# VH-VL binders against Protein RESPONSE TO ABA AND SALT 1 (RAS1): the designs that were tried, part 2

Target 1, 230 residues: Protein RESPONSE TO ABA AND SALT 1 (RAS1), of Arabidopsis thaliana (Mouse-ear cress) (o04515)
Amino acid sequence: MPNTSSSQSFTIFVDGWLIRHRYFVEQLMCASSLDETNRISLEEQQSLVAQFLSHCLQYYQEKFASVSLAGDNVFTFFCPPWFNSYAKLILWVGDFKPSLVFKLTEVSVADLTRHQKDRISSLKSETRRKEREVMRDFALVQQSVADPPVMLAARRVGAVGMVDGEETDLEEAMEVLKAGMAAAMNNADQLRCSTVGKVVEILTPPQAIKVLRTIGQLHLRLRDRDQERA

## First folded at step 13 (VH-VL; from k1 with heavy chain Y101I)

Design n2
Fold by OpenDDE, look of step 14:
Structure n2 (fold): chain C 230 residues (1-230), chain A 121 residues (1-121), chain B 107 residues (1-107)
Amino acid sequence: as target 1 above (230 residues)
Amino acid sequence: EVQLVQSGGGLVKPGGSLRLSCAASGFTFSRYSMNWVRQAPGKGLEWVSSISTYSSYIYYADSVEGRFTISRDNAKNSLYLQMNSLRAEDTAVYYCAREGIVGSKYGMDVWGQGTMVTVSS
Amino acid sequence: DIQMTQSPSSVSASIGDRVTITCRASQGISTWLGWYQQKPGKAPKLLIYAASSLESGVPSRFSGSGSGTYFTLTISSLQAEDFAVYFCQQGNRFPWTFGGGTKVDIK
């Protein structure tokens, strides 16, 4: 079944991506430190910010590609095997909630100007509105599981073979469901990316580095399987 | 302006090789999956190959599998199609086309101008 | 492979006419369908994506509908610039496949 191969493919990608991610997180940590030995120029800071954003974007672009190009099993992304149990608790439409960035910003940056705070507040409101929209769409998709074709399939799990035509109907229904989920996930991912980008635009490079460090660390924590043993 | 500009192609003998190039401008190339589509003279469109944003996912049509290689250089905003062991049936106008960003767009929205490839003895 | 059957292969119409083109998939493709317009000597142009979403810059007289295995492209009022060949394309599964095309000619 083509679904298993796609999941494996993205998993392989993520493994490689994480190697680079760890590097970036380390760089961000160094750049955010007050240690004079780790001070980098403004230009270097800007470059680091841009590179990290690009790195993050890569994750979502490849995620999108895995679904959009091959029609891979989108379900895998709603219960990702690369996420730990903790991550599963905070997952919103396949990843972290976009508005979480604001909390992370609050925690990471202590010297926001009034103007920055106002802009962030405005952005937060907008982001939350968009989150609600995504959630509504996603909820509709979730409710579609109650549609007859899906329900019939659920009832027949382990039971007698499907009648002629029912299999086709079920397949079609499942495709609709998958497409809906994919669309919602893509919208959510877009919102994630745009929100982070917009936050960074409001911040100075040093401030941005602090926030991105926190975001990067969060991503690592979400994927750290060793935390389940603690 | 968002555009794809193609180069390469031409006349080649059967068994020969060609390399097509597609240069992107006006957009962030690395954000898009890219495609090659071809059209034989007077015929319909045929998908040839796709490559994801960072080349993690690559697909080929059965008709070109093992002979063609799709690649990209995001630093150069360029897409490539290496065509080896060309056959008469490969004669077509080849198009590069972008597809897919984060979102709900499922189509090739920007196309190159096309490059004619003629395989003839 | 998913086969895309497009009909009709050609249609003659007058300016102002309503034109409908159909595309059938050999299996369910959900809404992973695009419609393209191609004029002679030009690259295809995306008209509709995701079965029913209008591409930016495309006139509103174009519309797409359908899901699963049956899809339609409709031109509500044909204009002079609309005489072209139209293709449907499924993006549900590789290999991506196109319909055979529909030529819209002037009557």
Scores: ipSAE 0.117, ipTM 0.702, lowest interface PAE 2.3, mean pLDDT 88
Fold by ESMFold2, look of step 13:
Structure n2 (fold): chain C 230 residues (1-230), chain A 121 residues (1-121), chain B 107 residues (1-107)
Amino acid sequence: as target 1 above (230 residues)
Amino acid sequence: EVQLVQSGGGLVKPGGSLRLSCAASGFTFSRYSMNWVRQAPGKGLEWVSSISTYSSYIYYADSVEGRFTISRDNAKNSLYLQMNSLRAEDTAVYYCAREGIVGSKYGMDVWGQGTMVTVSS
Amino acid sequence: DIQMTQSPSSVSASIGDRVTITCRASQGISTWLGWYQQKPGKAPKLLIYAASSLESGVPSRFSGSGSGTYFTLTISSLQAEDFAVYFCQQGNRFPWTFGGGTKVDIK
């Protein structure tokens, strides 16, 4: 009988998702090219932007479902095996930081208007505030295991074994921890998705294509296979 | 009207070559990956090859790799399959098919009419 | 390669019958599975994508379910136009692979 965890099932989903992701990045690269043979209409640019955002939303929708069913496997989503070793150094709540999109916008788009810059600056400030809120809630999840009743129960397990009531307290604490970690991850992902969406709303379609190309390329670089046989 | 119209095919001796063509109309061709799928007489479907939207990713079934070459020309809305060193086992109806990638929708949703390739002496 | 095993290889059924076709993958494929219908002399037609999503214009009597390694296509009340061969196909990893097909014949 196969024993597939929620995180293993998500990794399998991502294999198929990445095939389609490569095709989207290919399209975004061609649509942002100066080559006249690749020029597409404004309507087609808007369609490509919408479809890429939907493709990214699919990833996070599947992740949400997988995290919700993770149980004990929720911890794997915080140090996920589907990212390469170098990507893991920059993860924030199991994935890239939402405010990274602002740096990606700066390197991808050279022609922002003053009005667009002001709107992006305001969004950046709001995003950083929400990131701090996610981190605060995440820290509170960690602290819930250190509450005195839970700590006393954990120490007794290590020394002499459980008495009635203490096992129930530890079980409750573990369920609170798992649920809190899943909630923190989901809140972080919602912020990731909404931030990209709001940036795209500020941008023109040609500008959005350049930013989404850079985001798409980053996703590929975070998943490049580590050097195994060099 | 969304359609794929195929041409090429025919009878060829073992070791020979053929080139299949597939012309797209009614949709933005460069937004879709493309596949060749074949079906031997009275048999099931066998995937042959795929090509990404701008040809950066190309895949072949083991049975045809090194002998067949898939290509596309987005300016002409056309897909091709160059078939070299043909064998009797390559005898089949060959279909071209587009594959969508938006959201969770995927699958070969538009197919050509099929082109018969017969390899025999 | 991911092998797709369909069963049964054929079904004799009457109009109005409920028909169930199964497809098993040799490895997990998540929900990256499609179902196709093929009538004699015609190209295949997509019925179901993503294991359970109905393609536009396909009658609601068709449904798909499953995830991972086990999938089903169900025709809730067979109609005259449903006599055909049905194939599953995985789109999780190359090479794409099809099941061997299930012929649904009139009894």
Scores: ipSAE 0.725, ipTM 0.883, lowest interface PAE 1.2, mean pLDDT 86

## First folded at step 14 (VH-VL; from n2 with light chain A50Y)

Design q4
Fold by OpenDDE, look of step 15:
Structure q4 (fold): chain C 230 residues (1-230), chain A 121 residues (1-121), chain B 107 residues (1-107)
Amino acid sequence: as target 1 above (230 residues)
Amino acid sequence: EVQLVQSGGGLVKPGGSLRLSCAASGFTFSRYSMNWVRQAPGKGLEWVSSISTYSSYIYYADSVEGRFTISRDNAKNSLYLQMNSLRAEDTAVYYCAREGIVGSKYGMDVWGQGTMVTVSS
Amino acid sequence: DIQMTQSPSSVSASIGDRVTITCRASQGISTWLGWYQQKPGKAPKLLIYYASSLESGVPSRFSGSGSGTYFTLTISSLQAEDFAVYFCQQGNRFPWTFGGGTKVDIK
């Protein structure tokens, strides 16, 4: 069987994932509606929230697995082919910025209690701090591109062949870079997941559904390739 | 009781049109994606079309694309399949089927009784 | 389109026998696979969803397994009411596609 590259495998996964995601978004839309016909019990709301979070988590788990299996494809995930042009404009370390969730919460939930607001504010500060840490780490990795082994290789590209050992040094340097990038991406993804999870913990199920609906819709805007209507 | 009741099948000439209906009861219809699946006599199952809860997402099999139109009326708890330009190959028992709610139960867990559509000269 | 290859096309078995049906997908579909039972003149009935989850009301003698491209439906001890046609169906991407079906007949 031709060894499907990790990126190809992930792409296949994402195609199916998006279909399911659309259905989740519609469920969230339904659950967030004031229509009596769409009213669901608190337990069902909680279940839907949990299921959607699990769905989102699955995406990042598969992403992690893909990146871990084939470090050479990590670059694909920084500019994924499954993202549209709009998504590319708002990407932060391969996906949406974690702190965006707070803006989405603000626009989705009008009836936050004072206590909830305080908790969200605290969480926001923490999240932003962690974002800065991720960015710092990512920046360090990027700076390493200027390291001597990489620079030497760049100078020799198309010119003189690499001297004995230089190729190995370059390969090693590239592996370190890839590993660093993968680590930064994984940390970012973890921050995304944890931030959403923590926000949901602060909110009531009805409030959470509204936020998750918005998040879900955003994901569709980022990833959807005009397959909405056949 | 959760059920789907179908109507609207029959005999039609090639190039003709039929409209199938599927009435849902016993569950919140608007929360479920719905499908049409058909089965030619003595053959296997063929997915025909799918429509999401608010009709935001509609899909067709290539074999019926441009000829069939799936629609739903959530206020009437009804699913429809408008079939135009019917061909002999469209002869089959047509089933409406409910998809389980994604994340909980998936698959087509509730089926109508089926409606026979015969396209013959 | 994802092709679903189901095997065997038919199997003759006796009551009490273990019956195994396989379904292969042309590409990875994770666990987005359902198994259906269809009796003559009746609509299909969902047996298994998510490759291995048993539908409510389905006897425990039915089990599903697999992930990716290879899946199996097993009837541990065939009963008289189990003589039917079985179909696998992938729900990973549109168009939904079914296997060709497996007829389980009485030996």
Scores: ipSAE 0.121, ipTM 0.685, lowest interface PAE 3.2, mean pLDDT 88
Fold by ESMFold2, look of step 14:
Structure q4 (fold): chain C 230 residues (1-230), chain A 121 residues (1-121), chain B 107 residues (1-107)
Amino acid sequence: as target 1 above (230 residues)
Amino acid sequence: EVQLVQSGGGLVKPGGSLRLSCAASGFTFSRYSMNWVRQAPGKGLEWVSSISTYSSYIYYADSVEGRFTISRDNAKNSLYLQMNSLRAEDTAVYYCAREGIVGSKYGMDVWGQGTMVTVSS
Amino acid sequence: DIQMTQSPSSVSASIGDRVTITCRASQGISTWLGWYQQKPGKAPKLLIYYASSLESGVPSRFSGSGSGTYFTLTISSLQAEDFAVYFCQQGNRFPWTFGGGTKVDIK
């Protein structure tokens, strides 16, 4: 009987998540329109923003669980089948780069105050620094396992027979790499979530709706061909 | 406070038509996708149709596709099911239900009281 | 279509009993599963969403578990108001599908 891999299980989760994602994007599009915006109170706008953020957080919570159980399948999360080929051109640590949100904010919102611009600029610098830290930490893991064990090199020169101790050293190095990959992914996802949350805190509810609409539409468009199961 | 109140239904001959209505109150209707679910007498539940929050995504069970039309009017907080070419096997209690997606709740969390549709000669 | 198979079809139980109902999906559905309670002549009522989360106002004696293709609903100590029919429902892919139901009756 076949076992479903962690990445295959996450793909199944995403099928259901995308159905609900489409519903949220509809709401964000209509809430940002002139007529629908006039019909929605500030409290209702705040509620929609919170609901969409919770929806996105659910995605990353399920991803975290799946990555934690991935084992050998962690490599698939870095080139994931739930993104279409266009989206894969811009992936960073298996998903969108956290700092992309700043570009999306600038194209979605025309009325940022000077104070908001200063806060966003500071957050952008902080986010880029944290992005470099994620990559540095992962690079250190790769460096720590790059040296072949002395036993592995001896085996390659054709020593008679193989001993289990040499296989155990290779297995241990691979397990360290897998754990480092999972940690990098989890740290990247935490940065993704916190960055969007902090941008939303800087914005007014009407501004946040426009940014989240743009984020939701982009993510939907970049996933639809690979995630639309009909 | 939060409720779905259904109207419509009744007895109709095979091949006939009927329109079901579902009026929402106590919540922001446009924040929820809506479903029709039916239950034949003494039987289990069967999903019939779904409509997204602003009608961009509409789905039907194979048994009703081409004969039933789901629609909603967010300005009137109302959901509708137009049922054409009715058959004896469409006899059931029909429920409207909203899908709960708030706070990561996924499922039909508020249901109407149900309305009976009987298709017989 | 994803078939949902419930067992048992009925259970005779007394107040205070532990009752366990199972639901199997013909394909993986991740955690996109809900449990509903229905009393005669009434609409279904959501008990559990997302496989294991309690809906607001549902007593803590109800619990759900499972992921993938195998799910359970447990009533830890049956109360008089719990005699009803219980349904599982998958919300992973259209068409939404329900299990055949489990009737919990008084001994």
Scores: ipSAE 0.701, ipTM 0.872, lowest interface PAE 1.3, mean pLDDT 85

## First folded at step 15 (VH-VL; from t1 with heavy chain V102E, light chain S53K)

Design t5
Fold by OpenDDE, look of step 16:
Formats: structure tokens, C-alpha cells, sequence
Structure t5 (fold): chain C 230 residues (1-230), chain A 121 residues (1-121), chain B 107 residues (1-107)
């Protein structure tokens, strides 16, 4: 049986995941509407929020597992085939930038309290700091590719071929790079999950539903290939 | 108690029409996607149709596409299957089933008792 | 459409026996697989969801495993109430499709 790559396996997962994601987004849309016919209790709102977060967590858990096993395919997760062309333009370390959640919150929620705003502001600063850390780590990993031994090997491959032992060095360097890239991806995903979770903790259930609706809709837009504006 | 109670069905001639109903109780019906699944006598299970919570997403099996219509009334906690242009091959017990969504469940966790549809000349 | 091939079609076993049923998908479906039990004249009952998660109220003697294209349902120690027909179902892509079923009979 052709060994399905980790990225292919994850793609298959995402296909099924998206079916259910659409259902959740529909629920969130209705729950956020002022239509009396769709009014749900506070408890039900909390439940919906929790369930949707769990749904999102499942995505990143599966991604983590796939990235960890990806080997050479780890690079595909930085430009995933499951995203459309528009998504690829706005990707940060393989997905949406964590700090984007704050913009989405601002757009989705008009009735934030002063206390909530202060908490969100603090969280935003922290999140941005962590984003910079992730980027630094990522940059360090990328710099390793430019190390003299790797560069020398690359030059030799272009000129006369690899000398005995250089192939092993290059392979080792590539493994380090892959491991570093995987780590960066995982850290980024963790930050995404954490940021969304913390924002939801600051918000009331009705507010959270509005934000999660927006996030959910964004995910659909990023993955919908049929909506690619020519 | 979480329950799905089915009604409708019966004997119909080829080319005829039937409407199946499924009444939900014990849970917030509007929060769940619903399915129809059928089983011919002595045969396996066949998925027929699915409808999302607010009917934005509807899917049919190829065998029933264009003939069957799935619908729901959330105010009445009811699921429907309008079956037109019935064929002998449509003879089966029809089940309504709730699609669970808690966590990573996403299975059909609640089923109706089934209703028999017989298409015969 | 994703074809689900279930095997065996029937198995005769005694109380206390270990029973294993397999399901193969024509293409990868990740872990979007459910197992159902159906007794005569009754509606199917969900046993396992997401390939390996046990539905609430289902005895621990039931377990599911697998990913991609190969899945198994195992009954570790068959009980009298377990004589039934079992179905696998993929939920990765529409149309949903079921395996052909496995009848577990008393030996």
C-alpha cells in the first residue's frame, strides 16, 4: 500500500473535519443572531463554546501528531495544500497569526467592558511577545541552513558532486532543520490554541460565540477552494 | 429521555409518494444534524440523506437524489423525508438518526424505531 | 464513493470468546469510522466512534482500533447479549457508507 505521507493523511483528516466544522459554524451563526427563535440558554451557549473549542483542539492535536511524524514532509505544513491561494498569502508559520484573534474580537464584539478591554490588551501584548519568540526560534533554525558546512556541501554538489562524508553531514543538517521546523510549527499552534482559549475566558458566552463564529468562518474561507477569486 | 419517534410509511405502488416523519424529544433538536438511513429486508444499512441543524447543508445518496427531499422544522422538533417516484428498490425500513457532535464523537448516537416502506405493484 | 469492505460476513463463537471484525476502506478515511450493533428487529446502536472511542454506556469489552484504511472491532469476551450484526461506517466524505455487516452467532 503506498505509504501515505503525513501531510496526505492530515489532508484526509481535514476533509472530514471540515464537514463537521461547517455544522458548527452554522450553529454559531444562529446562536449569535438576535432571532428569538434561535435563542438558547446561557448553559447551552457555554456548551456550544466548549464543544467548538474541542473541535478546534482536535484539529491541532491531529496536526501536531502529523507534524511530529512528517519527516521530510514537514515543509508541506508551512504551505499546506489544504489552504487556498488567498490563505497562503496570510499564513504565519503554517496557519493564521495568533494575534489576528484580537482583531477578530474587536470586529465581532461591540460591547466589551473596560475590564475586558484591559485584559485583552494585556493578553495581546503577551501574545505578540510570544509570536516574536516563535519567529526568533524559527529564524535560528533557518540560519542553520546557511552554516558553512552546509553551504560548502551545497557548493560542491553544484560543482563536482558531494565528497565522501559530506552527504552524511548534509543529511544530519537536514534532520536538524526538520526537527527545528516541526518544533516551531508546534509552538505556533500551541500559541494559537492558547490565545483563542484565553480570549474566550475573558468574554461572556454570547461574546465568545460571536468571536468563534468569525474564527470559524475565517477557517472555512481559508480552506474553500471553490471561492478562489480568479 | 432522548428519543426519536417515527411515523409514516406503509404500502405504496411504484411511482407513488410517501412522507416520513421523525419527532424528537429530550434534547435541543435544532442543535443537531439529522440523517435518514434505510435497510432493505435482510440487507445492510444504506445512508439516504443528511441535513444540518438549520438546513444549510443537505446531502443525498445518488440512489435517491432528485426523488427524495429531506427537511426539518426546528420549531416542531421534527425531521421529514418526502419520497416521490418510489421504486421497488426503495422498499426498506427507514431510520431517522441524530448525529452527535460532543467532542470528537460525530456518530449517529440516537436512532428512531424505524418505519417500514413497501413499494409493490 | 468510499467502499467499505467488512469481514468476515459471519462468525460463530462461544460465550467468553474473543471476536475480531475488520473493516477496510477503499481510500484513506483517517479515523472517521464508527461501529454499530444491530439486534433483530431493532435500530442500530452506536458502539465506537472516531475509530477507537467508546460510546457512553457501552461495555469496556468492546474496543476499536485502526486508522487510514484498516480498522478492527474487538469483543474481548463475548457475552450472551452480544450476538448481533455489526456494521462499520465511514464518516469522512459524503455519501456516508457502511460495511456489509458481520453476523455474530452462537456456536
Amino acid sequence: as target 1 above (230 residues)
Amino acid sequence: EVQLVQSGGGLVKPGGSLRLSCAASGFTFSRYSMNWVRQAPGKGLEWVSSISTYSSYIYYADSVEGRFTISRDNAKNSLYLQMNSLRAEDTAVYYCAREGYEGSKYGMDVWGQGTMVTVSS
Amino acid sequence: DIQMTQSPSSVSASIGDRVTITCRASQGISTWLGWYQQKPGKAPKLLIYYASKLESGVPSRFSGSGSGTYFTLTISSLQAEDFAVYFCQQGNRFPWTFGGGTKVDIK
Scores: ipSAE 0.243, ipTM 0.730, lowest interface PAE 2.2, mean pLDDT 88
Fold by ESMFold2, look of step 16:
Structure t5 (fold): chain C 230 residues (1-230), chain A 121 residues (1-121), chain B 107 residues (1-107)
Amino acid sequence: as target 1 above (230 residues)
Amino acid sequence: EVQLVQSGGGLVKPGGSLRLSCAASGFTFSRYSMNWVRQAPGKGLEWVSSISTYSSYIYYADSVEGRFTISRDNAKNSLYLQMNSLRAEDTAVYYCAREGYEGSKYGMDVWGQGTMVTVSS
Amino acid sequence: DIQMTQSPSSVSASIGDRVTITCRASQGISTWLGWYQQKPGKAPKLLIYYASKLESGVPSRFSGSGSGTYFTLTISSLQAEDFAVYFCQQGNRFPWTFGGGTKVDIK
């Protein structure tokens, strides 16, 4: 009887999520259109922005659950099969780098005020600092599993085999590493969600729709099958 | 307040055509994808077709592909199903249903009252 | 296509009974599963979405659980208005598919 791994289970979730994602992108494209007679009201624009963010949050909530139960499967989340080969070349901690949103904002929005630009610049600096903190925290976890007791136990495997307690020490160290990888992924995802949310808060609803349209379109393009890119 | 009101059913001979209509009120129609679901007398539910919020994505059940055409007019808050080359097995009550996106809800949360389509000699 | 197999096809029950209905998918569908109630001559009504989330206005005696390929709908204490037919529906991949239905009748 075949077992479904945590990453396979998440891939199945993403299939359904992408159907709804396409519908949101369709709405974002139409709401950002220059056709004045078809533009939705400001209230409806605010609702669309909120619902798209909630839709993206759902993705990361399901990912968190899957990563938390992954065990050894957590390694697969760092090179995830639900992204195409091109997308895998640009991943940071298993997904898009949070600070990418700033470049997407610059290319999507032409009418930022000076106040908005200053706030975005400050947020960009803060986001890059937090990106470095995620990497540092993970490096500290890696260092903790390289502590002398773990190294001493590993050396003994080669000579005689494990003495009492040494296999347990190695298993504990591996569990700490897996938990650290899951925590790094979760922290990175929280920063991704927070950064997009803070950018949207700085923007007007019409500006936010243009940025979210670009983000949504990119999500679709980087999940397309590799054959379709020939 | 929120409702879908259907019309356009009836009796038709095999090979004939009918057009079903579904009028939406009390909500922003262009924010919702729409479905047609049918139920043969005494039988279960069968999905027929779906259309995305601005018609870019359209899907059909294999049993109706090539014969039925789903469409929507967001300016008129209306959903349509054009049924051609009708067969006896198309006899059913046809429901329109919106698929909700409010909050984290992703289900057919509002249904029309149903329209009976009977295909017989 | 994902086949949804629903069990039992009917249940004879009394007010106050606990009723459990199961739904099995032929392939994994994650949590993309809804439950619907249909009374005679009426359109279906959404009860549960995402396998376990309760739709607004639905009594808390209804609950859903499961993921992957096996799902349940539970009515913890059956009421008079709960006598109906219940359907599961997968929303993971087109075509959308429904279970065959479970009729809950008065005993």
Scores: ipSAE 0.772, ipTM 0.906, lowest interface PAE 1.0, mean pLDDT 86

